# Ledger of designs, part 30: VH-VL binders against Uncharacterized protein C11C11.01

Target 1, 160 residues: Uncharacterized protein C11C11.01, of Schizosaccharomyces pombe (q10200r209to368)
Amino acid sequence: LTKLDRAKLEWLIQGLNCEKGSIGNLLCFAVEHVNNHVEITDAFLKEFFNDQPTDDTKVYDDDYINERGEKKLSLIYLMNDILFNGISGTSLVWRYRFSFEPHVERLLDDLYLFSKRLGGRIKEDIFCKKVVKVIEVWKTWIAFQEETLERAWRNFSGNT
Short names: E, the ipSAE of ESMFold2; O, the ipSAE of OpenDDE; V2, 0.75 times the mean of E and O plus 0.25 times the DockQ between their complexes.

## First folded at step 18 (VH-VL; framework fv_bepranemab)

Design r5 (from k1 with light chain Y101W; at its last read DockQ between E and O 0.69; V2 from the best seeds 0.70)
Fold by ESMFold2, last read:
Structure r5 (fold): chain C 160 residues (1-160), chain A 119 residues (1-119), chain B 112 residues (1-112)
Amino acid sequence: as target 1 above (160 residues)
Amino acid sequence: EVQLQESGPGLVKPSETLSLTCTVSGGSISKYYIAWIRQPPGKGLEWMGTIYDSGETNYNTAVQSRVTISVDTSKNQFSLKLSSVTAADTAVYYCAKGGYEPDYYMDVWGQGTMVTVSS
Amino acid sequence: DIVMTQTPLSLSVTPGQPASISCRSSQSLLHSDGKTYLEWYLQKPGQSPQLLIYEVSNRFSGVPDRFSGSGSGTDFTLKISRVEAEDVGVYYCMQDTQYPWTFGQGTKLEIK
């Protein structure tokens, strides 16, 4: 990526939220720059795991934790949109699948652990149900390893 | 202040679908849930399900196969549909509102609407 | 499902005297977050239920201080230190620690 493209990528990631327009803008960037899928995936992962250390939770209030939850969801929604095009067999989507697939288990595990830090059973239930909807899409389209998706589905559904 | 009003037909025939609406008024609110609770005449309260303002639901397992709860957030309206009704579904139906933590409790209730299932 | 059992089912109380209502759950109501989600409601004649107590012992805003809640695990109690005429109605405990949310069968409180 050029210096300007990296600045645009950073801007799009920092502004990413769960709104369709925000996700769509970053999706378009990812499509335009498919040859740089590794760098884009790395930027995604950097933001996804840009959480506060657990020993600093006392300095961060519920607003910060809720913001991180929304960001994690927005990133997973983006990933879902990128991978959905791979069902059609396009080479663009297979490149991003190659970049993301090694990290899927870690991403899902992090989401589950994060759900326990939201500060309430209602907030946790909502977050988990939103993640379940994404996992069900991935299961329907057979996007990743079945065992990984089934285990995550059971965890987030409370259906162990 | 937030107010809830249930509405729907008072009489429903057996085997048909009961449809109710809960309208939320008295301000713009977010981060809340609506619960549907029913009370058969002279009997206790039964929770039927909840829906979050974002649309996710939980249903009582006793009615799960027959109940659907939905939301139109642009209108602050929530609906309850109960299919294949029988006389056992005759009750006063309430909607109630609670928040997200820490104010999770159901602090606002509608006045209730009576639904009779009769041929 | 967690079964909530109230005792007594009916209670007649002389005005000014205390009243006590028991609520027992078939399972612990302690949630993994360390809180216990047990509420008390009053349904006055012809009215919708109204919240009295949440999280075992917290009085809801505007509820007189003669109402108090206590308990833990599976055993919970609502106490009214001095019953007044306005306290007439049916009292329900409810758990919302886990789905499905469940109510006790109710305790009817009458004066005299």
Scores: ipSAE 0.598, ipTM 0.827, lowest interface PAE 1.7, mean pLDDT 88
Fold by OpenDDE, fold request of step 22:
Parts: sequence; C-alpha cells; structure tokens
Structure r5 (fold): chain C 160 residues (1-160), chain A 119 residues (1-119), chain B 112 residues (1-112)
Amino acid sequence: as target 1 above (160 residues)
Amino acid sequence: EVQLQESGPGLVKPSETLSLTCTVSGGSISKYYIAWIRQPPGKGLEWMGTIYDSGETNYNTAVQSRVTISVDTSKNQFSLKLSSVTAADTAVYYCAKGGYEPDYYMDVWGQGTMVTVSS
Amino acid sequence: DIVMTQTPLSLSVTPGQPASISCRSSQSLLHSDGKTYLEWYLQKPGQSPQLLIYEVSNRFSGVPDRFSGSGSGTDFTLKISRVEAEDVGVYYCMQDTQYPWTFGQGTKLEIK
C-alpha cells in the first residue's frame, strides 16, 4: 500500500464500529486493495489483538471493555463481509480467505477469552451468541477448511 | 419510574397462536431486557424466555419450538407469541424487566394478564 | 436444566416467629464470573412476584431487614426473623446462572 492508503486504512480501522456504514467503508477499501490483502489482514489482526495486557488482579473499566467488545465484533463482521464477497465470486476477494484462515482459531480463542472479561453472564452470553452466529455462517459458506472451522467451533462452544 | 403492562386476548382457541404485548412506560426499552414468565392457575412460576436490547433471545427449552419473543422499539413494546396452544398454556402471563450486571435482576413486573385456552 | 427444589412447600407461622425456607439446586449455581445467581421472589396474594433477594444474600431496595438470604453452591436459605402478616404469600427461589432460568416449586407461607 502507498503511504496514503496505509494512513487511510489505519483511520478506517480506528474508527471502525458496528455501524453498517463504518464496516462498509472498510470493506470497500479491502476490496479495492485486494492485491494487498496480506497487509490489510495484518492491520486487521494488529487492531484485533490490540488489547491491554490481561492482569487477573486488574479491574478493567467497563467503558473500555465495551469499546473493545464492539471493536472486536465489528472486525469479525467485517471479516465476514469480506469473505462473503470472496465466496460470491466478486473479483479477487477470495484471496482474503487464505490470509485469514491461518488465524481463525486464534481469533476465536481470543474472542472466547474476551467474553470472560465482559463482567457479566448476560453480556458474555450475548457476545458469544453473536460470535457463534458468524461461525455458523462461515460453516454454511465453507469459508474455511472444514477441519479448521470444526476445531474453532468445538473450542469455542466447548468452553462456553 | 419504569412500568410494565401486559395486554392481549384473554381467550385463545386450541392450536391457535397466543399473542401478548408488554408495553414499557417511564423509560426506554433499550436499557433493559424483558423476560416473560407465566403461571398456570394454582401453580408455580415458569420462565419462558428473555429478550435483550440487542435483540438476542433465550428461550425455555420446554417452549422453544413454539415461542417467539420480539421487540418493537418504535412502540416501546415487547411481544410474546406462543403457537399451537393447548389447555396447558392457560396461565397468567407476566413480563418483567431487568438490567445488566450488576443490576441484572427482574425488579419490575407487570400486573400479569390471564390467558385461557378454550374452545 | 437446573432443578430447583424448595422445602418446605408450605409453612404456617405464628406472627413474630421466625421462618426458614430452603432451596437446593441440582448443580452448583456458581458462575464462571465468580458470582452466584440465586434470587428470591415473593408473590403476595393477588399480586405479581416481587424481588426480595438477589445474588444469594443481597436485599433488594425497600426489602425489610428481617429478610435475609444465605448459602452457596447448591444449598440456599431464605430467613425471616420475625414473620409479619404482610409476609404472607408464595416464595420462589430462582436461578439464572445458566439457561434456562428455573424456579423452585414455591413455598406458601401462611399465618397461624
């Protein structure tokens, strides 16, 4: 990516939320720059895992946790939309499948662990259900190798 | 102060769908979850399901195949639909509101509405 | 499903005397978040249920201090130190640690 494109990507990622427009803008960017799918995926992952170190003795601010929850979900929704475009045969977007696939398990593992940080069973349950719905879509679309999704599913579901 | 009121037909025929509405006043429904609880005459309480502001729902497995809970934010109303009713579904139906942790509990209940399933 | 079992199912108490209701769950109600989600509700005659206790031992706002909740794991107790006429009704324990939420059978408290 050019310097300007990279800056734009960063801006889009930082501003990403669960609003359709927000996700849509980043989706468009991802599609337009599909040849840089690896770099874009890396930026995605960087933000996704950009949490403060976990400290079992630390009480996290609810606003922070909620914000991170929204960020993680929005990223997963974006990922879903990217994959959908790829599967539908739209341009070369299918390349993102290969960029994301190696990270699917650790993404879901992180989401599981994160769900435990939400500070309540209700929030945890809601969060997990939203994630599960995305996983189910991926299974339906065969977005990733079956074995990968099965492992991810079992780990996520078994831990819930 | 938040208040809840259940409304709907008091009589439903067997095999038909029971439809109830919970109207929330004194506050926004988006701040709370709503649970539906029913009580057959002379019997105990049974949780039917809960809907959260996110739209997520949880149902009692005993009625899951027949129950649908939904929200209409524009009307500040929650809906309960129970299909294929039988005499066993005769009960007083309550809606109750709760918050999120730590204030998760059902602190406000409607007055309840009696629904009789009969031909 | 978690089965909630209350004992006794009925209780007749002289005003001013104490009362105790037990609630047992078929499995531990300790949630992974470290909290135990056990509530007590009272349904007075002709009224809707009302919250008394949450998280085993916390009195809800406006609940008299003669009511107290205790317990852990699978065994819980609601105590009324001095029963009053206004305490007549059916008491329910409820767990919402996991879905489905489940109630006990209810304990009917009457005045002698």
Scores: ipSAE 0.818, ipTM 0.934, lowest interface PAE 0.6, mean pLDDT 93
ESMFold2, look of step 18: ipSAE 0.543; ipTM 0.806
ESMFold2 (binder alone), look of step 18: mean pLDDT 91; pTM 0.945
OpenDDE, look of step 18: ipSAE 0.801; ipTM 0.919
ESMFold2, fold request of step 22: ipSAE 0.485, 0.573, 0.469; ipTM 0.808, 0.820, 0.786
ESMFold2 (binder alone), fold request of step 22: mean pLDDT 91, 92, 92; pTM 0.941, 0.945, 0.944
OpenDDE, fold request of step 22: ipSAE 0.816, 0.815; ipTM 0.934, 0.936
ESMFold2, last read: ipSAE 0.540, 0.534; ipTM 0.803, 0.805
ESMFold2 (binder alone), last read: mean pLDDT 91, 92, 93; pTM 0.944, 0.945, 0.952
OpenDDE, last read: ipSAE 0.814, 0.816, 0.814; ipTM 0.935, 0.934, 0.932

Design r6 (from k1 with heavy chain P102R; at its last look DockQ between E and O 0.67; V2 from the best seeds 0.00; counts 0 for: pae E 4.4 > 2)
Fold by ESMFold2, look of step 18:
Structure r6 (fold): chain C 160 residues (1-160), chain A 119 residues (1-119), chain B 112 residues (1-112)
Amino acid sequence: as target 1 above (160 residues)
Amino acid sequence: EVQLQESGPGLVKPSETLSLTCTVSGGSISKYYIAWIRQPPGKGLEWMGTIYDSGETNYNTAVQSRVTISVDTSKNQFSLKLSSVTAADTAVYYCAKGGYERDYYMDVWGQGTMVTVSS
Amino acid sequence: DIVMTQTPLSLSVTPGQPASISCRSSQSLLHSDGKTYLEWYLQKPGQSPQLLIYEVSNRFSGVPDRFSGSGSGTDFTLKISRVEAEDVGVYYCMQDTQYPYTFGQGTKLEIK
């Protein structure tokens, strides 16, 4: 990616939320720059695992945790759209599937552990229900290894 | 102070659908859920289901095939629909509110509305 | 489903005397978050239920200190140290640790 493209990618990721327009803008970027799928996937992972406060404090208050939860969901929704936008076998889907696949188990494990940090059984239940819907899409389309998806589905579905 | 009010028809014929509305009033933007609880005359309380203000639901397995709970966030209204009713569904129906960021327990209840199922 | 069993089902108490109501669950109410979601409600005659106790032992706002809750695991108790005329009604325990949420069958408290 050029310096301008990296700045645009970073801006889009930092502004990403669960609104379809926001997800759609970054999806379009991913389509336009499919040859850079590795760098885009790396930027995705950097934000996904960025659970630290911006001011170097170790305090993780409820507002921060809630905001991180919404960001993680928005990133997973984006990943889902990237993978299934070109299901017709286009090079775009194959490349992103290849770059994301090594990280799927870690992403799902992180989501599960993160759900336990939300600070309440109701917040956890809502988060897990949203993740389960994505996992069910991935299971239906046989997107990743069946055992990994089935284990995650059992974990998230077992939260009352 | 948040207040809840149930509304709907007091009489429903067997095999038809019972439809109730819970209206939430009060100036709160806190995250919350609405539960529907019913009480047959002279009997105890039965939780029917819960809906979060974001729309996700949980239903009692005893009625899950017949119950639908929904929300209209723009009107702060929650609906309960129970299909294929019988005389066993005759009860007072309550809605109750709890929080999920502060107060997880059901601290606000509606006054209840009596629904009789008879031909 | 978690079955909640209350005893006694009916209780007649002289004003000023203590009352005790037992609630037993068919399985532990300890949630994975470390909390036990056991509530007590009072339904006064002609009224909707009102919250008395949450999380086993916490009195809800405005509830007199003569009400206390205790217990753990599967066995829980509501105590009223000195029953007053306004305490008449039906008392329910409820678990909301796991779906489906379930109530006890109720304990009717009357004044002798």
Scores: ipSAE 0.258, ipTM 0.712, lowest interface PAE 4.4, mean pLDDT 86
Fold by OpenDDE, look of step 18:
Structure r6 (fold): chain C 160 residues (1-160), chain A 119 residues (1-119), chain B 112 residues (1-112)
Amino acid sequence: as target 1 above (160 residues)
Amino acid sequence: EVQLQESGPGLVKPSETLSLTCTVSGGSISKYYIAWIRQPPGKGLEWMGTIYDSGETNYNTAVQSRVTISVDTSKNQFSLKLSSVTAADTAVYYCAKGGYERDYYMDVWGQGTMVTVSS
Amino acid sequence: DIVMTQTPLSLSVTPGQPASISCRSSQSLLHSDGKTYLEWYLQKPGQSPQLLIYEVSNRFSGVPDRFSGSGSGTDFTLKISRVEAEDVGVYYCMQDTQYPYTFGQGTKLEIK
């Protein structure tokens, strides 16, 4: 990516939320710059895992946790939309399937662990259900190799 | 003050689908869930399921195959559908509100609506 | 499913006397988040259920202090220090630690 494109990407990621328009803008960027799918995926992952260290003795700010939850979900929704476009036959967008696949298990593991940080059984349940819904879509669409998705699913489901 | 009101047909034929609506008034449904609870005549309470404002649901296994709970955020309405009803489904049906932060309990209940399954 | 068992199923009490209702769960109601999600509801005659106690021992807003909840793990108790006429109805314990939520059979409280 050019310096300007990279800056734009960072801006889009920083502002990313669960609103359809927000996700859509970054989706468009991802599609337009599909040739840089690896770099974009790396930026995705960097933000996804950009959490404060887990400390069992630390009282987390609820606002922070909620914000990070929304960010993680929005990223997963974005990932879902990218994959959908790839599966639907959009030119070259299928490349993202290969860039994301190695990280699917790690992503789901993180989401599981994060769900435990929400500090409430219902909040946790809601969060997990939202993630599960996305996973089910991936299963239905065969977005990833069956074995990879099965492992990721079992790990997530077994913990929930 | 948030209020709940159940509405729907009081009589449903066997094998048909029971359809009820819970209307929320007096406030937003944001950050709350709605639960459906039923009570057969002279019997205890049975939790049927819950739906969050985001649309995610949990169902009682006993009715999971027949029950669908949905939300219309624009109308502040929640719906319960129970398919393939039998006489065993005759009950007063309640909707109740709870939160998912500190007020996770069901603090507001509707008046309930009686549904009789009969030919 | 967690089975909730209440005892007794019926109770007749003289006004001003204490009452006690037991609720036992088939498994621990302690959630991984450290909370125990056990609630008590009262359904007065001809009315909808109303919340009395949540998280074992917390009185809901507006609930008189004559009501108290206690217990842990699988054994819970609702106590009324001085029963009044307005306390007549069916009391239900409910667990919402895990799905499906389950109620006790109910305890009918009557005045002598």
Scores: ipSAE 0.671, ipTM 0.871, lowest interface PAE 0.8, mean pLDDT 92
ESMFold2 (binder alone), look of step 18: mean pLDDT 91; pTM 0.942

## First folded at step 19 (VH-VL; framework fv_bepranemab)

Design e1 (from p1 with light chain Y101W; at its last look DockQ between E and O 0.80; V2 from the best seeds 0.00; counts 0 for: pae E 2.3 > 2)
Fold by OpenDDE, look of step 19:
Structure e1 (fold): chain C 160 residues (1-160), chain A 119 residues (1-119), chain B 112 residues (1-112)
Amino acid sequence: as target 1 above (160 residues)
Amino acid sequence: EVQLQESGPGLVKPSETLSLTCTVSGGSISKYYIAWIRQPPGKGLEWMGTIYDSGETNYNTAVQSRVTISVDTSKNQFSLKLSSVTAADTAVYYCAKGGYEPDAYMDVWGQGTMVTVSS
Amino acid sequence: DIVMTQTPLSLSVTPGQPASISCRSSQSLLHSDGKTYLEWYLQKPGQSPQLLIYEVSNRFSGVPDRFSGSGSGTDFTLKISRVEAEDVGVYYCMQDTQYPWTFGQGTKLEIK
């Protein structure tokens, strides 16, 4: 990516939320710059894992946790939209599948651990249900490793 | 002050679908959930399901196959649909409002609406 | 499903005397978040249920201090230090630690 494109990418990621417009803007960027799918995926992962260290003795700021939850979910929604955009195989967007695939397990594991940090049964349940919906879509349409998706599904569904 | 009011037909025929509405007034439903609870005549309370402000739902397994809870945010209304009703579904139906932690309890209840299943 | 068992199912109390209702769950109500989600509701005659106690021992706003909740794990108790005529109704314990949420059978409190 050019310096300007990289700056734009960072700006879009920083402003990313669960609103369709926000996700759509970054989706468009990802599609337009599909030849840089590896770099874009790296930026995605960097933001996704940009959390404060877990400290069981620390009182977490609820606002911080909620914001991070929304960020992680929005990123997962973006990932989902990118993957679906490439399902037809007629576009080079399918390349993102290969960029994301090695990280799917790690992403889902992180989300599950994160769900435990929300500090409330209702919040946790809502978060898990949102993730389950995405996993179910991936199980149906995206050829990720079946065992990984199934394990994640069980974790988030409470059927461990 | 948030208030809830249940509404719907008081009589439903067997095998038909029971449809109720919970109207919320006095505030937005943001950061709340709505639960449906029913009470057969002379009996105890039974939780039927819960819908969060995000739209996600949980259902009682006893009625899961027949129950649908939804929200119309534009109208501040929640709906309960129970299909294939029988006499066993005769009850007073309540909607109740709860919140996120630490206020994760049902603090506001509707007056309830009686639904009788009869031919 | 978690089964909630109340005892007694009925109670007749002289005004001014104390009352105690027990609620037992079939499994622990301690959630992984460290909280125990056990509520007590009162349904007065001809009325909707109303919240009395949440998280085992917290009185809801406006609830008289004569009401108190206690317990842990699987055993819970609602106590009324001095029963008044307005306390007549059916008391329900409810767990919402996990789905499905479940109620006790109810305890009918009457005045002698």
Scores: ipSAE 0.828, ipTM 0.929, lowest interface PAE 0.6, mean pLDDT 94
Fold by ESMFold2, look of step 19:
Structure e1 (fold): chain C 160 residues (1-160), chain A 119 residues (1-119), chain B 112 residues (1-112)
Amino acid sequence: as target 1 above (160 residues)
Amino acid sequence: EVQLQESGPGLVKPSETLSLTCTVSGGSISKYYIAWIRQPPGKGLEWMGTIYDSGETNYNTAVQSRVTISVDTSKNQFSLKLSSVTAADTAVYYCAKGGYEPDAYMDVWGQGTMVTVSS
Amino acid sequence: DIVMTQTPLSLSVTPGQPASISCRSSQSLLHSDGKTYLEWYLQKPGQSPQLLIYEVSNRFSGVPDRFSGSGSGTDFTLKISRVEAEDVGVYYCMQDTQYPWTFGQGTKLEIK
C-alpha cells in the first residue's frame, strides 16, 4: 500500500461503525486493494484487539466499553461482507479467507470474553445474538473449522 | 411519556393463530425492549417472550414452538402471533416496555386485551 | 426454569399496620454482572401491573417510600411499613436474571 492508501485505511478503520455506508466504504477499499490483503487484515486485527485504554478514566468508562463493542461488531460485519457478500469475486474471497482464517478462533473467543464486559445482561444478550447471526452465516456456507464454529455458537447462544 | 396499546381480535377459534399488535406512542424512545405477558382469567402472570427494538427475540420454552414476536420499526409496532391455540390460551395479553441498562426493568405496561379461544 | 414461590398467597391487614410478603427462588438470582434482577409489581383491581421495586431494593419513580424491598440470593421480601387502602391488589415478584423470565404466583392484599 502507498503512504496515501495507508492513511486512507487508517481513516476508514477509525471511522468504521455499523452503518451500511461506513462498512461499504471500507469494503470498497478492501476490494480495490485485494493484493494488499495481508496488510489490510493486519490493520483490521490491530483495531479489533485494541481494547486496552492508556487512560485510567477510559478503563472505567462504560461509554468506552459500549463503543468498543460497536467497533468489534462493525469489524466482524465488514469481515462477513468481504467473505460472503455477493459483491466479491472468488479470487478476492480466497485471499481474504487465507488472511483471516488463522485468526478466526481468537476473534470468536475474544468476542465472547468481551461480551461479559458490556455492563448488563440485556446488552450482553443483544451483542451475543448479533454475533450468532454472523456465525450462522459462516456455518451455512461451511466456512472455517466446524468444531470452532459449533463451540462458538454454543457459547454465544447460551447452549452449553 | 411512552404509552403502549394492545390491539387485535377478542375471539379466536381453536387451532387457528392468535395475532396481536402492540403500538408504541409518545415520548423519546432509545434502546428498549417489548415483552409479551399473559394472564388467564383469575390467574397469575406468564411471560411469553421479549423482543429488542433491533429485532432479537427470546421466547418462553413453554410456548416457543408456537410463538413468534416481531417488530415493524417504521410503524413503532410489535406483534405477537401464537399458532394452534386452544382454550388454555384464553387470557388477557399485555405488552410491556423495558429499557436497556441501567433502566432494564418493565416500567410501562399496556392496559391489556382479552383474547378468548372458543371451542 | 427458575421457580418463584410467594408466601403468603393472601394477606388481610388493618390499615396503618405493616405488611410483609416473601418471595423465594429455586436458585440464586445473582447475575454474573454482580446484580440481582428481582422486581416487585402491584396489580390493583381492574388494572394492569405496575412496577414498584427493581433490582431487589430500588423504588421505582413515584412509588411511596413506605414500600421497601430487601433480600439476596434466593430469599426476598417486600415490606409496606403502613398499609393504606390504595395498596389493595395482587403483588407479584419476578426474576429477569435469566430466561425464561418467571413470576411468583401472586399475593393478594386486602384490607380488613
Scores: ipSAE 0.486, ipTM 0.794, lowest interface PAE 2.3, mean pLDDT 87
ESMFold2 (binder alone), look of step 19: mean pLDDT 91; pTM 0.943

Design e2 (from p2 with light chain Y101W; at its last look DockQ between E and O 0.60; V2 from the best seeds 0.00; counts 0 for: pae E 2.5 > 2)
Fold by OpenDDE, look of step 19:
Structure e2 (fold): chain C 160 residues (1-160), chain A 119 residues (1-119), chain B 112 residues (1-112)
Amino acid sequence: as target 1 above (160 residues)
Amino acid sequence: EVQLQESGPGLVKPSETLSLTCTVSGGSISKYYIAWIRQPPGKGLEWMGTIYDSGETNYNTAVQSRVTISVDTSKNQFSLKLSSVTAADTAVYYCAKGGYEPDSYMDVWGQGTMVTVSS
Amino acid sequence: DIVMTQTPLSLSVTPGQPASISCRSSQSLLHSDGKTYLEWYLQKPGQSPQLLIYEVSNRFSGVPDRFSGSGSGTDFTLKISRVEAEDVGVYYCMQDTQYPWTFGQGTKLEIK
């Protein structure tokens, strides 16, 4: 990516939320710069895992946790939209599947651990249900490793 | 002050679908859920299901195959649909609202609406 | 499903005397978030249920201090220090620690 493109990418990622327009803008960027799918995926992963260190003895600020929850969900929604955009195989967007695939397991594992940090049964349940919906879509349409998706589905569904 | 009001037909025929609406008034709730609870005549309370403001739902397994809870945000209305009703579904139906933690209890209840299943 | 069992199912009390209702759950109501989601509701005759106690021992706003909740794990108790005529109705414990949410059978409180 050019310096300007990289700056734009960073700006889009920082402003990313669960609103359709926000996700759509970054989706468009990802599609337009599909030849740089590896670099874009790296930026995605960097933001996704950009959390404060986990300390079981520390009480995290509720606003921080909620904000990170929304960020992680919005990223997962973006990932989902990118993958679906490339599902037809008619465009080069399918390349993102290979960029994301090696990281699917650790993304889902991180989300599950994160869900336990939300500090409330209602918040946790809502979060898990939203993730389950994405996993179910992937199980149907995206050829990720079946065992990984099934395990994640069980975790988030409370059927461990 | 938030208020809830249940509305719908007081009489439903067997095998038909019971349809109720819970209307929220008196203010906006930023984060909340609506639960549906029913009470057969002379009996106790039974939780039927809960819908969050995000649209996700949980159902009682006893009625899960027949129940659908939804929200119309434009009207501030929540709906309960119960299909294939029988006499066993005769009850007073309540909607109740609760919040996110720490206020996740059901603090406001509707007046309830009686639904009789009869031919 | 968590089964909630109340005892007694009916109680007749002289005004001014104390009352106690027990609620037992078939499994622990302690959630992983550290909270115990056990609530007490009162349904007065001809009215909708109203919240009395949440999270075992917290009185809801406007609830008189003669009402108190206690317990942990699987054993819970609602106490009324001095029963008044307005306390007549059916009391329900409810767990919402996990789905499905479940109520006790209810305890009918009457005045002698």
Scores: ipSAE 0.835, ipTM 0.933, lowest interface PAE 0.6, mean pLDDT 94
Fold by ESMFold2, look of step 19:
Structure e2 (fold): chain C 160 residues (1-160), chain A 119 residues (1-119), chain B 112 residues (1-112)
Amino acid sequence: as target 1 above (160 residues)
Amino acid sequence: EVQLQESGPGLVKPSETLSLTCTVSGGSISKYYIAWIRQPPGKGLEWMGTIYDSGETNYNTAVQSRVTISVDTSKNQFSLKLSSVTAADTAVYYCAKGGYEPDSYMDVWGQGTMVTVSS
Amino acid sequence: DIVMTQTPLSLSVTPGQPASISCRSSQSLLHSDGKTYLEWYLQKPGQSPQLLIYEVSNRFSGVPDRFSGSGSGTDFTLKISRVEAEDVGVYYCMQDTQYPWTFGQGTKLEIK
């Protein structure tokens, strides 16, 4: 990626939310830069796992946890759109699938552990149901390791 | 203050689909759910299902094969559809709203609408 | 499903006297978050249910002090310290700890 492209990628990731327009902007970037799918996947993972304090003065609160939950969902929705939305081309799908595949178990495990930190039984149920919907798409298309998806499905569908 | 209004037909024929609407008015609310509860004449309350403001649902297992709850967020309207109705589905149908941050409880109820299933 | 059992099903009370309604669940209502999601509702004649008590013992806004809730686990009680004429109606306990959400059968309170 060029220096300008990296700056744009970082801007799009930092501004990503669950709004359709926001996801669409980053989806378009991912399509335009398919040849850099590994670097884009790495940037995705960096933001997804950015739950640790950046310094010792940061204090976690409910607003932070809610914001992180929305960010994680927006990233998973983006990943799902890249792989299974009719906008994506066949060659784009296989490239991003291969770059994401080594990380799917880690992503799902993190989502499950994160769901326990939302601080309310209804917030947890909503989050888990949203993740289950994505897992069911992945199971239907046999996208990733069946054992991993089935375990995740049981975990998320059993939470209330 | 949030208000709920149920609307729909008072009479439905057996085997048809009962369709009700709950309209939410009176404020900017987020992080809420709508529950549908019914009460057969002279009997107790039965929870039918819930829908979160984000659209996810939970249904009572007793009716899950026949019930669909949905939302039209542009109109702040929630719907209940119950297919293949029988006389046992004759009841007053309520919608109720609860919040879920920080505490959840159903604090706002509609007036209820009577639905009779009869030939 | 969690079955909620109320006793008595009917209660006649002289005005000014106390009343007590029991609600028992078929399994614990304690959620993993440490809270117990047990509510009490009153349905006055011809009206929609109204919330009285949430999370076992918290009075909802505007509910008179004469109403109190207590209990834990599977055994819960609603008490009215001095019954007034306006308290007439059917009282329901309800759990929303787990799906499906379930109500008790109701307890009809009448003035003797």
Scores: ipSAE 0.430, ipTM 0.752, lowest interface PAE 2.5, mean pLDDT 87
ESMFold2 (binder alone), look of step 19: mean pLDDT 92; pTM 0.948

